# Ledger of designs, part 4: VH-VL binders against Type II restriction enzyme NspV (nspVR)

Target 1, 219 residues: Type II restriction enzyme NspV (nspVR), of Nostoc sp. (p35677)
Amino acid sequence: TILTIEALRTEAAIFSAAESIHPEPLLYGVTDGKAVGTYIEQKFRLYLKEHYEFVQGNSASGIDFPGLLVDVKVTSIRQPQSSCPFKSARQKIFGLGYSLLIFVYDKIDNSTNRTATLNILHTIYVSAERTADFQMTRGIRNILANEGNKDDLIAFMSDRNLPVDEIEAGNVADEILRNPPMQGFLTISNALQWRLQYGRVIERAGQEDGILTVYRNNP

## First folded at step 14 (VH-VL; from j5 with heavy chain M103L)

Design k6
Fold by OpenDDE, look of step 19:
Structure k6 (fold): chain C 219 residues (1-219), chain A 122 residues (1-122), chain B 107 residues (1-107)
Amino acid sequence: as target 1 above (219 residues)
Amino acid sequence: QVQLVESGGGVVQPGRSLRLSCTASGFTFSDYFMHWVRQAPAKGLEWVAVIWYDGSIKYYADSVKGRFTFSRDNSQDTLYLQLNSLRPEDTAVYYCARHPLRLGPSYAFDIWGQGTMVTVSS
Amino acid sequence: AIRMTQSPSSFSASTGDRVTITCRASQDIRSYVAWYQQKSGKAPKFLIYAASTLQSGVPSRFSGSGSGTDFTLTINSLQSEDFATYYCQQYYSTPFTFGQGTRVEIT
């Protein structure tokens, strides 16, 4: 069976529920968030591999499900952040070009049993169109709503220290005028070494088009 | 065919070292946890160590902690167990075993090697 | 460490018999129990996981049951090739531990 986006989301929910009640002895005492994240990603991938055929991501593709244009992100509820996925100014404005499947977990260690449980609190699907920067797109959209022109957009991008030269800024402005970006919901924190913040998508999941609640569990 | 093959066993004196290897074939090695389990002559099974699929995390039994070192080379589909400061009580057949990463309790030691004998004696 | 107390240590049986081996955990380990068969001079063979799930390729005459602390391996209609030593294992917590083993001998 070929993996589809719909199947991916369905299975993500099932996976999230099952993982949330699984005491894992091999996670006990593990404090490395990267290791925990990788564990979830690996386990989910292997789970899917048992039931579906799909093109697996690699270092070259840069995303976990290149055939579906979906990347998996895993973050702790205690620190809902990850590495910055934006590789260009355009991505910050128009989106990553791929969707995100986000697992938010709380790791709970049980010292009595020497097990750890990854309680999946949120599983969220963010459509590609919503993966742009929140403040950038909000500002742009406000400018457009107030009858802003090319100069206004260029000035705005400049004020925000967008890493584009003058020519590129002009090109981007023209593109914005022709095809205004949708409101993005991602945020990059400069203070935290350019980490991607997921707090907003967690908060807005199920309330905004393109930000889907795949799974929700009580803490 | 899914297969695990242990090697490196032999006869050594107490205090000496030995390095065991386990070579995997017929499956994606990097997708699995791996374990070492040993069995002393005419005795039961004793868990020794586990290593994560990427080698990032390792756990050891108290009986071998500080003396044995578990590692893996996924590019060679091989496990290694470095046995240091060997004792007579370490005499056993050493098995490597595959441990799938699956949902719930649906994973245990599903594939075993044939084992390699380690004898520690004066 | 979690202790797995297996019983009996050994017994004799005949082909066609119904055989039952028990394993008791020192604490609640849910269903994180596996069963293995080991023939003389051979590596253990995987039979049951999750207390009651039969591994693919294992004959249906083998079955596992139990949860919490008490677990049972049953061989319905013992065959000649089933004479071996059987081990229960918990993989609920580290260190992983095995029962002492049960040797099933031919009468």
Scores: ipSAE 0.889, ipTM 0.948, lowest interface PAE 0.5, mean pLDDT 95
Fold by ESMFold2, look of step 19:
Structure k6 (fold): chain C 219 residues (1-219), chain A 122 residues (1-122), chain B 107 residues (1-107)
Amino acid sequence: as target 1 above (219 residues)
Amino acid sequence: QVQLVESGGGVVQPGRSLRLSCTASGFTFSDYFMHWVRQAPAKGLEWVAVIWYDGSIKYYADSVKGRFTFSRDNSQDTLYLQLNSLRPEDTAVYYCARHPLRLGPSYAFDIWGQGTMVTVSS
Amino acid sequence: AIRMTQSPSSFSASTGDRVTITCRASQDIRSYVAWYQQKSGKAPKFLIYAASTLQSGVPSRFSGSGSGTDFTLTINSLQSEDFATYYCQQYYSTPFTFGQGTRVEIT
């Protein structure tokens, strides 16, 4: 069976529910968020590999499901952040060019049994058109709603310290006018080493087109 | 064919060292937790150690902690177990075993090697 | 450490017999139990995981049952190749531990 985005979302929900009740002895006492993230990513990929055909990601492709243009992100509810995904000013305005599947866990250690459970609180699918920066797209959309012109957009990009030269700023402004961006929902903190913060995506899941609740563990 | 092959066993005197190897073939080695399990002559099975699929995390039985060191080289599909300060009670057949990372209550040890014998005697 | 107590330690049986081996865990381990078969001079062979799920390629005359603390391996109509030692094992918590084994011998 060929993996589709719909099947990916369905399987992610099944995976999230099963993982949330699994006591794992090999995670007991593990505090490294990278190790927990890699565990979930690898376990999910192996689960899918047993049932589906798909192109697997590698370091050259840069995303986990290149055939679907989806990348997997794993974050703790206690510090829901990751490295900044944006590689260009353009991505902050128009989006990453791929969708995100985000697992948000709370790790609960049981010292009596020496096990850990990764309680998946949220699993969220963010479609590619919603992966632009929240503040950047909100500002741009406000300028367009107030009938702003190319110079207004260039001034806005300069005010926000977007790393573009005069020629690139003009090209981006022209593209904004031809193809107004959708409201993006990714947030980059100016503090915390410019990391992606997942709080807004967690809050808005199920309330915005293109930000879908795949799974929620409702206590 | 999925296979694990141990080597490096032998007869040594107490206090000496050995290094065991386990070479994997026929499967994607870096997808699996790997274990060592030993069996003293005419006795049952005793778990020794586990290593994560990427080598990042290791756990040891109390009886070997501080004396044995587990490592893996995923580029060579090989496990290593360094056995230091060997004691007569370490005399056993040493097996490497594969532990899949699967959803739900997973397989414990689905593939075993044929073992390598370590004898510690004066 | 979770102790796995296996019973009996040995018994004699004939081809065609129903064989039942029990295993008791010292605490609740859910269904995190595996069963292995070992013939003399050979490595253990994996039979059952998750207390009751038969590994692919294992004959259907083998079955497992139980959850929590009490577990059973059953061989329904023993065959000549089934004379061996059988081990239960928990993989709920480290250190992973095995029962002491049950030797099934020819009468």
Scores: ipSAE 0.793, ipTM 0.899, lowest interface PAE 0.9, mean pLDDT 91
Fold by OpenDDE, fold request of step 21:
Structure k6 (fold): chain C 219 residues (1-219), chain A 122 residues (1-122), chain B 107 residues (1-107)
Amino acid sequence: as target 1 above (219 residues)
Amino acid sequence: QVQLVESGGGVVQPGRSLRLSCTASGFTFSDYFMHWVRQAPAKGLEWVAVIWYDGSIKYYADSVKGRFTFSRDNSQDTLYLQLNSLRPEDTAVYYCARHPLRLGPSYAFDIWGQGTMVTVSS
Amino acid sequence: AIRMTQSPSSFSASTGDRVTITCRASQDIRSYVAWYQQKSGKAPKFLIYAASTLQSGVPSRFSGSGSGTDFTLTINSLQSEDFATYYCQQYYSTPFTFGQGTRVEIT
């Protein structure tokens, strides 16, 4: 059976529910968020591999499901963010170019049993066109709504320290005027490395087009 | 064909060291947790150690902690167990075993090697 | 460590017999139990996981049951090739632990 986006989301929900009640002894005491994230990604991939045929991502593709243009992100609820292989400043405006499947977990260690449980609180699907930066796209859209022109856009991007030179800023502005970006819902920041922050996505899931609630564990 | 093949066993004196290897074939090695399990002559099975699929995390039985070192080379589909400060009670057949990463309680040792014998004696 | 108390240590049976081996865990381990068969001079063979799920390729005469602390392996209609040593294992918590083993011998 070929993996589809719909199947991916369906299986993600099933995976989330099952993982949330699984005590994992090999995660006990693990504090490295990268290790935990990799565990979930690996486990999910292998789960899918048992039931579906799909093109697996690699270092070259940069995303987990290149055939579907979906990347999996795993983050703790305590710090809902992850690293991003940021390629271009344009992604901050027009989106990453692929969709995100985000698993948000809370890791609970049980010292008595020496097990750890990854309680999946949220599983969210963010469409590619919604993966742009919230404030950047909001500002751009406001400028356009107020009869903004190329100069206004360039000035705005400059004020926001978009990492582009003057020529590229002009090119981006032209593209914005031709194809205005949709409202993004990520926070894309550069602190030591480019990071995606998912706070708003978590809050808005199920309330905005293109931000789908795949799974929610009600408190 | 899925298989694991252990090697490196032998006879050594107490206090000496030995390095065991386990070579995997027929499956994607990096998708699996791997374990060492040993069995003393005419005795039962004893879990020794586990290593994550990427080698980032390891756990050891108390009986071998501080003396044994578990590692893996995914590019070579090979496990290694460095046995230091060997004791007579370490005498056993050492098995490597595959441990799938699956949902639910499916975390069993589904594939075993044939084992390699380690004898520690004066 | 979680102790797996397996019983009996050994017994004799005949072909066609119904055989039952039990394991008791020192604490609740849910269904994180596996069973193995080991013949003399050979590596253990994987039989059952998740306490009651039969591994692919294993004859249907083998079955597992139990949850929490008490687990059983049953062989319906023992066959000549079934004479071996059987081990239960918990993989609920580290260190992973095995039962002492049960040797099933021919009468």
Scores: ipSAE 0.901, ipTM 0.952, lowest interface PAE 0.5, mean pLDDT 95
Fold by OpenDDE, fold request of step 21:
Structure k6 (fold): chain C 219 residues (1-219), chain A 122 residues (1-122), chain B 107 residues (1-107)
Amino acid sequence: as target 1 above (219 residues)
Amino acid sequence: QVQLVESGGGVVQPGRSLRLSCTASGFTFSDYFMHWVRQAPAKGLEWVAVIWYDGSIKYYADSVKGRFTFSRDNSQDTLYLQLNSLRPEDTAVYYCARHPLRLGPSYAFDIWGQGTMVTVSS
Amino acid sequence: AIRMTQSPSSFSASTGDRVTITCRASQDIRSYVAWYQQKSGKAPKFLIYAASTLQSGVPSRFSGSGSGTDFTLTINSLQSEDFATYYCQQYYSTPFTFGQGTRVEIT
């Protein structure tokens, strides 16, 4: 059976529920968020592999499900963010170019049993067109709504320290005028490295088009 | 065919070192947790150590902690167990075993090697 | 460490017999129990996982049951090739631990 986006979301919900009640001894004492994230990603991938055929991502593809244009993100509820390899500053305005499947977990260690449980609190699907930066796209959309022109857009991008040169800023402005971006819901920051923050996505899941609640588990 | 093949066993004096290897074939090595389990002559099975699929995390039995070092090379589909400060009680057949990562109670050790004998005697 | 107390240590049986081996955990380990068969001079063979799920390729005469602390391996009709040592194992918590084994011998 070929993996589809719909199947991916369905299976993600099933996976989330099952994982939330699984005590894992090999995670006990693990504090490295990267290791935990990799565990979930690895386990989910292997789960899907048992039932579906799909093209697996690699370092070259940059995303986990290149055939579906979906990347998996795993983050702790305590700090809902992750690193992201940005290809272009345009992604902050127009989106990443792929969708996100986000697993938000709370890790609970049991010292008595020497086990750890990853309680999946949220599993969210963010459509590609909603993966742009919230404030950037909101500001741009406001400018356009107020009879803004190319100069206004360039000035705005400059004020927001978009890492583009003058020529590229002009090109981006032209593209914005032709095809205004949809409202993004990520917070995209560049402090030494590009990072995605999911606080708003978690808050708005199920309330906005393109931000789907795949799974929710209240503690 | 899926298989594991251990090697490196032998006879050594107490305090000496050995390096065991386990070579995997027939499956995607990096998808599995891997374990070492040993069995002393005419005795039961004793868990020794586990290593994550990417080698990032390891756990050891108290009986070998500080003396044994577990590692893996996924590019070579090979496990390594460095046995230092060997003692007579370390005498055993050493097995490598794979451990699938699955939902729920999951599999335990579904594939075992044939083992390699380590003898520690003066 | 979680103790797995296996019983009996050994017993004699005949072909066709119904054989039962038990394993008791020192604490609740849910269904995180596996069973192995080991013949003399050979590596253990994987039989059952998750307390009651039969591994692919294992004869249906083998079955596992139990949850929490008490687990059972049953061989419905013992065959000549089933004479061996059997081990239970918990993989609920590290260190992983095995029962002491049960040797099934020919009467």
Scores: ipSAE 0.901, ipTM 0.951, lowest interface PAE 0.5, mean pLDDT 95

Design k6
Fold by ESMFold2, fold request of step 21:
Structure k6 (fold): chain C 219 residues (1-219), chain A 122 residues (1-122), chain B 107 residues (1-107)
Amino acid sequence: as target 1 above (219 residues)
Amino acid sequence: QVQLVESGGGVVQPGRSLRLSCTASGFTFSDYFMHWVRQAPAKGLEWVAVIWYDGSIKYYADSVKGRFTFSRDNSQDTLYLQLNSLRPEDTAVYYCARHPLRLGPSYAFDIWGQGTMVTVSS
Amino acid sequence: AIRMTQSPSSFSASTGDRVTITCRASQDIRSYVAWYQQKSGKAPKFLIYAASTLQSGVPSRFSGSGSGTDFTLTINSLQSEDFATYYCQQYYSTPFTFGQGTRVEIT
């Protein structure tokens, strides 16, 4: 069976429910968020591999499901954020170029049994067109709604410190006028890489087109 | 053919060291947790250690903590167990075992090697 | 550490008999139990995980049951190839531990 986006979402919900009730001795005392993230990503990929055919990610593709243009992100509810390789400043306006499947966990250690449970509080699918920066797209869409011109767009990009030179800013502004961006729902900030913050998509999952609740659990 | 092959066993005096190896074939080695389990002559099975699929995290039985060191080389599909400060009670057949990463309570040792004998005797 | 106590330590049975081996955990381990068969001079063979799920290729005459603290391995209609030592194992908590074994001898 060939993996589809619908199957991916369905299986992620099943996975989230099963993982949330599994006491894992091999996670007990693990405090490294990268190790927890890798555990979930590896386990989910292997789970899917048992049932589906799909193109697996590699270093060249940079995403977990390149055939579907989906990347998996695993983050703690305590600070729901991830790093993402910088490809282009355009990503803050038009989106990452791929969709996100986000597992948001709360890790609960039991010292009596020496186990840990990854309680998946949210699993969210964010369509590629919604992965742009919220404030950047909001400002741009407001400028367009008020019939702003290319110079207005360039000024806004400068005010928001978009990392582009003058020529690229002009090209991006022309592209915005030809192809107005959709409202994005991530918070994307500069660090050594893009920092993606998920607070808004957690809040609005199920309430916005392209921001889908795949799974939800109360603590 | 899915196989695990242990080597490096032998007869040594107490306080000496040995290094055991386990070579995997026929499966994607880096997808699995790996374990060592030992069995003293005419006795039952004793779990020794586990290592994560990427080698990042390890757990040891209390009887071997501080004396044994588990590692893996995923580029060579090989496990290593360094046995230091050996004691007569470490005398056993040592097995490596494969542990799939699967949903639910499906955590078990599905493939075992044939074992390598370690004898610690004066 | 979680103790796993098997009963009986050994017994004899004839082909065709129903054999029952029990395993008791010193605490609730849900269904995180596996069973292994070991024939003389050989490595253990994986039979059952999750207390009751048969591994692929294991004959249907083997079954497992139980949850919590009490677990059972059953062999219906014992065959001559089934004489061996059987071990239960918990994998709920490190250190992982095995029962002491049950030797099944066919008369």
Scores: ipSAE 0.784, ipTM 0.893, lowest interface PAE 0.9, mean pLDDT 92
Fold by OpenDDE, look of step 14:
Structure k6 (fold): chain C 219 residues (1-219), chain A 122 residues (1-122), chain B 107 residues (1-107)
Amino acid sequence: as target 1 above (219 residues)
Amino acid sequence: QVQLVESGGGVVQPGRSLRLSCTASGFTFSDYFMHWVRQAPAKGLEWVAVIWYDGSIKYYADSVKGRFTFSRDNSQDTLYLQLNSLRPEDTAVYYCARHPLRLGPSYAFDIWGQGTMVTVSS
Amino acid sequence: AIRMTQSPSSFSASTGDRVTITCRASQDIRSYVAWYQQKSGKAPKFLIYAASTLQSGVPSRFSGSGSGTDFTLTINSLQSEDFATYYCQQYYSTPFTFGQGTRVEIT
């Protein structure tokens, strides 16, 4: 069976529920968030591999499910951030070009049993069209709503210190005018070493088009 | 064909060292946790150690902690167990075993090697 | 460490018999129990995981049951090839521990 986006989301929910009640002895005492994240990604991939055929991501593809244009993000609820996915100013404005499947977990160690449980609190799917920066796209859309022109957009981008030269800024502005970006919902914190913040997508999941609640588990 | 093949066993004196290897074939080695389990002559099975699929995390039985070192080379599909400060009670057949990462209660140890004998004797 | 107490240590049976081996955990380990068969001079063979799930390729005469602390391996209608030593194992917590084994021998 070929893996589809719908199947991916469905299985992510099942995975999330199952994982949330699974005591894992091999995670006990593990404090490395990267290791925990990788565990979830690896386990989820292997779970899918048992039931579906799909193109697996690699270092060259840069995303976990290149055939579906979906990348998996895993983050702790205690520190809901990850590395910045934006590789260009254009991605910040127009989106990543791929969707995000986000697992938000709380790791709970049980010293008595020497086990750890990854309580998946949120599983969220962010459509590719919604993966742009929230404030950037909000600002751009506001400028357009206020009869903004190319100069206004260039000025706005300049004020935001986007890493683009004058020529590129002009090109981007032209593209914005022709095809205004959709409202993005990702946020990058410069203060936190350019990390992706998940608070907004967690908050807005199920309330905005393109931000889907795949799974939710209240503590 | 899924297979694990242990090697490196032999006869050594107490206090000496030995290095065991386990070579995997027929499956994606890096997708699995790996374990060492040993069995003393005419005795039961004793878990020795586990290593994560990427080698980042390891756990050891108290009986071998500080003396044995677990490692793996995923590029070579090979598992290693460095046995230091060997004792007579370490005499056993040493098995490597595959442990799938699955939802819920895992598959436990679904594939075993044939084992390699380690004898520690003065 | 979680202790797995297996019983009996050994017994004799005949082909066609219904055989039952029990394993008791020193604490609640849910269903994180596996069973293995080991023949003389051979490596253990994986039979059952999650206390009651039969591994693919294992004859249906083998079955596992139990949860929490008490677990059972049953061989319904013992066959000649089933004479071996059986081990229970918990993989709920490290260190992973085995029962002491049950040797099923021919009467």
Scores: ipSAE 0.888, ipTM 0.947, lowest interface PAE 0.5, mean pLDDT 95
Fold by ESMFold2, fold request of step 21:
Structure k6 (fold): chain C 219 residues (1-219), chain A 122 residues (1-122), chain B 107 residues (1-107)
Amino acid sequence: as target 1 above (219 residues)
Amino acid sequence: QVQLVESGGGVVQPGRSLRLSCTASGFTFSDYFMHWVRQAPAKGLEWVAVIWYDGSIKYYADSVKGRFTFSRDNSQDTLYLQLNSLRPEDTAVYYCARHPLRLGPSYAFDIWGQGTMVTVSS
Amino acid sequence: AIRMTQSPSSFSASTGDRVTITCRASQDIRSYVAWYQQKSGKAPKFLIYAASTLQSGVPSRFSGSGSGTDFTLTINSLQSEDFATYYCQQYYSTPFTFGQGTRVEIT
């Protein structure tokens, strides 16, 4: 069976429910969020591999499901964020170029049994067209709604310290006028890589086209 | 087709060291937790250590903690167990074992190597 | 650590016999129990996981049951290749532990 995005979402819900009740001895005392993230990513991929055919991620693709253009993100409910590679400042306006499947967990250690349970509180699918920055796209869409021109767009990009030079800013502004961006729902900030914050997609899941509740365990 | 092969066993005096290896073939090595389990002559099985699929996290039995070091090289599909400060009670056949990462109540050790003998005596 | 106690320590049995081996955990381990077969001079062979689920390729004469603290391995109609030592193992909590073993031998 060929993996589709619909099947991916269905299986992610099944996975989230099962994982939330599994006591795992090999996670007990693990405090490294990267290790927890890798555990969920590996386990989910292997679960799918048992039943589906799909192109798996590698170092060249940089995403977990390159045939579907979906990347898996795993983050703690306490500060739901992650990093991704910076490709272009355009990503804050037009999106990452791929969709996100986000697992949001709370890790509960049981010292008596020496086990840990990854309680998946939210599993959210964010379509690629919704992965742009919220404030950046809101500002741009307001300028366009008020019949703003190329110079208005360039000024806005400068005011928001978009990391582009004057030539690139002009090219991006032309592209915005030809192809107005969709409203994005991530918060994207600059660090060594893009820092993606998921608070808004957690809040808005099921309420916006392209931001889908896959699984929810209301804490 | 799926295979684990241990090596590096031998006879050593107490206080000395050995390094055991386990080479995997026929499966995607980096998808699995890996373990060492030992069996003293005419005795039962004793779990020794586990290493995560990427080598990032390790757990040891109390009987070996501080003396044994577990590592893996996923580019060579190989496990290593460094046995330091060996004692006569470490005398055993040492097996490497594969542990699948599965959804549900979990799997146990589905594939075992043939073992390598470590003898610690004067 | 969770202790796993097997009973009996050995069986003397003939081909065709029904063999029952029990394993008791020192605490509730849900169904996180595996069973292994080991022939003299060989590595253990995986038979059963999750207390009752047969590994692929294991003959249907083997079965497992139980949950909580009490677990059973049953061999219906013992075959000549089944003379071996059998171990239960818990994988609920580290350190993972094995039962002492049950030797099934020819009468």
Scores: ipSAE 0.751, ipTM 0.879, lowest interface PAE 0.9, mean pLDDT 91
Fold by ESMFold2, fold request of step 21:
Structure k6 (fold): chain C 219 residues (1-219), chain A 122 residues (1-122), chain B 107 residues (1-107)
Amino acid sequence: as target 1 above (219 residues)
Amino acid sequence: QVQLVESGGGVVQPGRSLRLSCTASGFTFSDYFMHWVRQAPAKGLEWVAVIWYDGSIKYYADSVKGRFTFSRDNSQDTLYLQLNSLRPEDTAVYYCARHPLRLGPSYAFDIWGQGTMVTVSS
Amino acid sequence: AIRMTQSPSSFSASTGDRVTITCRASQDIRSYVAWYQQKSGKAPKFLIYAASTLQSGVPSRFSGSGSGTDFTLTINSLQSEDFATYYCQQYYSTPFTFGQGTRVEIT
């Protein structure tokens, strides 16, 4: 069976429910968020590998499911964020170029049994066209709605410190005028690498096109 | 075709060291937790240690903690167990065992090697 | 450490007999129990995980049951290749622990 986006989302919900009730002795006392993240990413990939055929990610592709253009992100509910490789400044306006499947966990250690449970509170699918920066796209869309032109767009990119030179800024502005961007829902910091903040997609999952609730574990 | 092969066992005096190896074939080695389990002659099974699929995290039984060191080389599909400060009670057949990372309570040692004998005596 | 107490320690049986082996955990371990078969001079062979789920390729005459603290391995209609020592194992908490074994012998 060939893995599709629909199957990926369905399986992520099943995975999330099962993981939330699984006491894992090999996670007990693990405080490194990267180790927790790779545990979920690895376990989910292996779960899918048992049932589906798909292209797996590698260092060159930089994403977990390159055949679907989906990357998996695993983050704690305590500070739901991830780092993301910088590809170009255009990503803040037009999106990352791939979709996100986000597992948001709360890790609960049980010292009596020496186990840890990764309670998956949210699993969210963010379609590629929604992965742009919220404020950048809101500002650009507002400029266009207020009869803005190329000069206005270039000025806005400069005011927001978009990391582009003048030639690239002009090209991006021309592209915006041809193909106005959709509203993005991430918060993307201009750090040394992209820092993605997931608070808004957690809040808005199921309430916006392209921001889908895959799973929710709510008391 | 899935296979684990242990080596490096032998007869040594108390206080000495050995290094055991376990070579994997027929599966994607870096997808699995790996364990060592030992069995003293005519006795039951005793879990010794586990190592994460990427080698990042390790757990040891109290009986060997501080004396044994578990490592893996995923480029060579090989596990290593360094046995230091060996004691007569460490005398056993040492097995490596594969532990799938699977959803739910599917943790178990699904593939075992045939073992390598370690004898600690004066 | 969670103690796994297995009974009986041994018994003699004939081909065709029904064999029942029990395993009791010192605390609730849900269904995190595996069963292994070990023949003399050989490595253990994986039979059952999750207390009751039969590993692929294991004959259907083997079955497991139980949850919590009490677990059972059953062999319906013992075959000549089934004479071996059987171990239960918990994998709920480190250190992982095994029962002391049950040796099933030819009468």
Scores: ipSAE 0.771, ipTM 0.889, lowest interface PAE 0.9, mean pLDDT 92

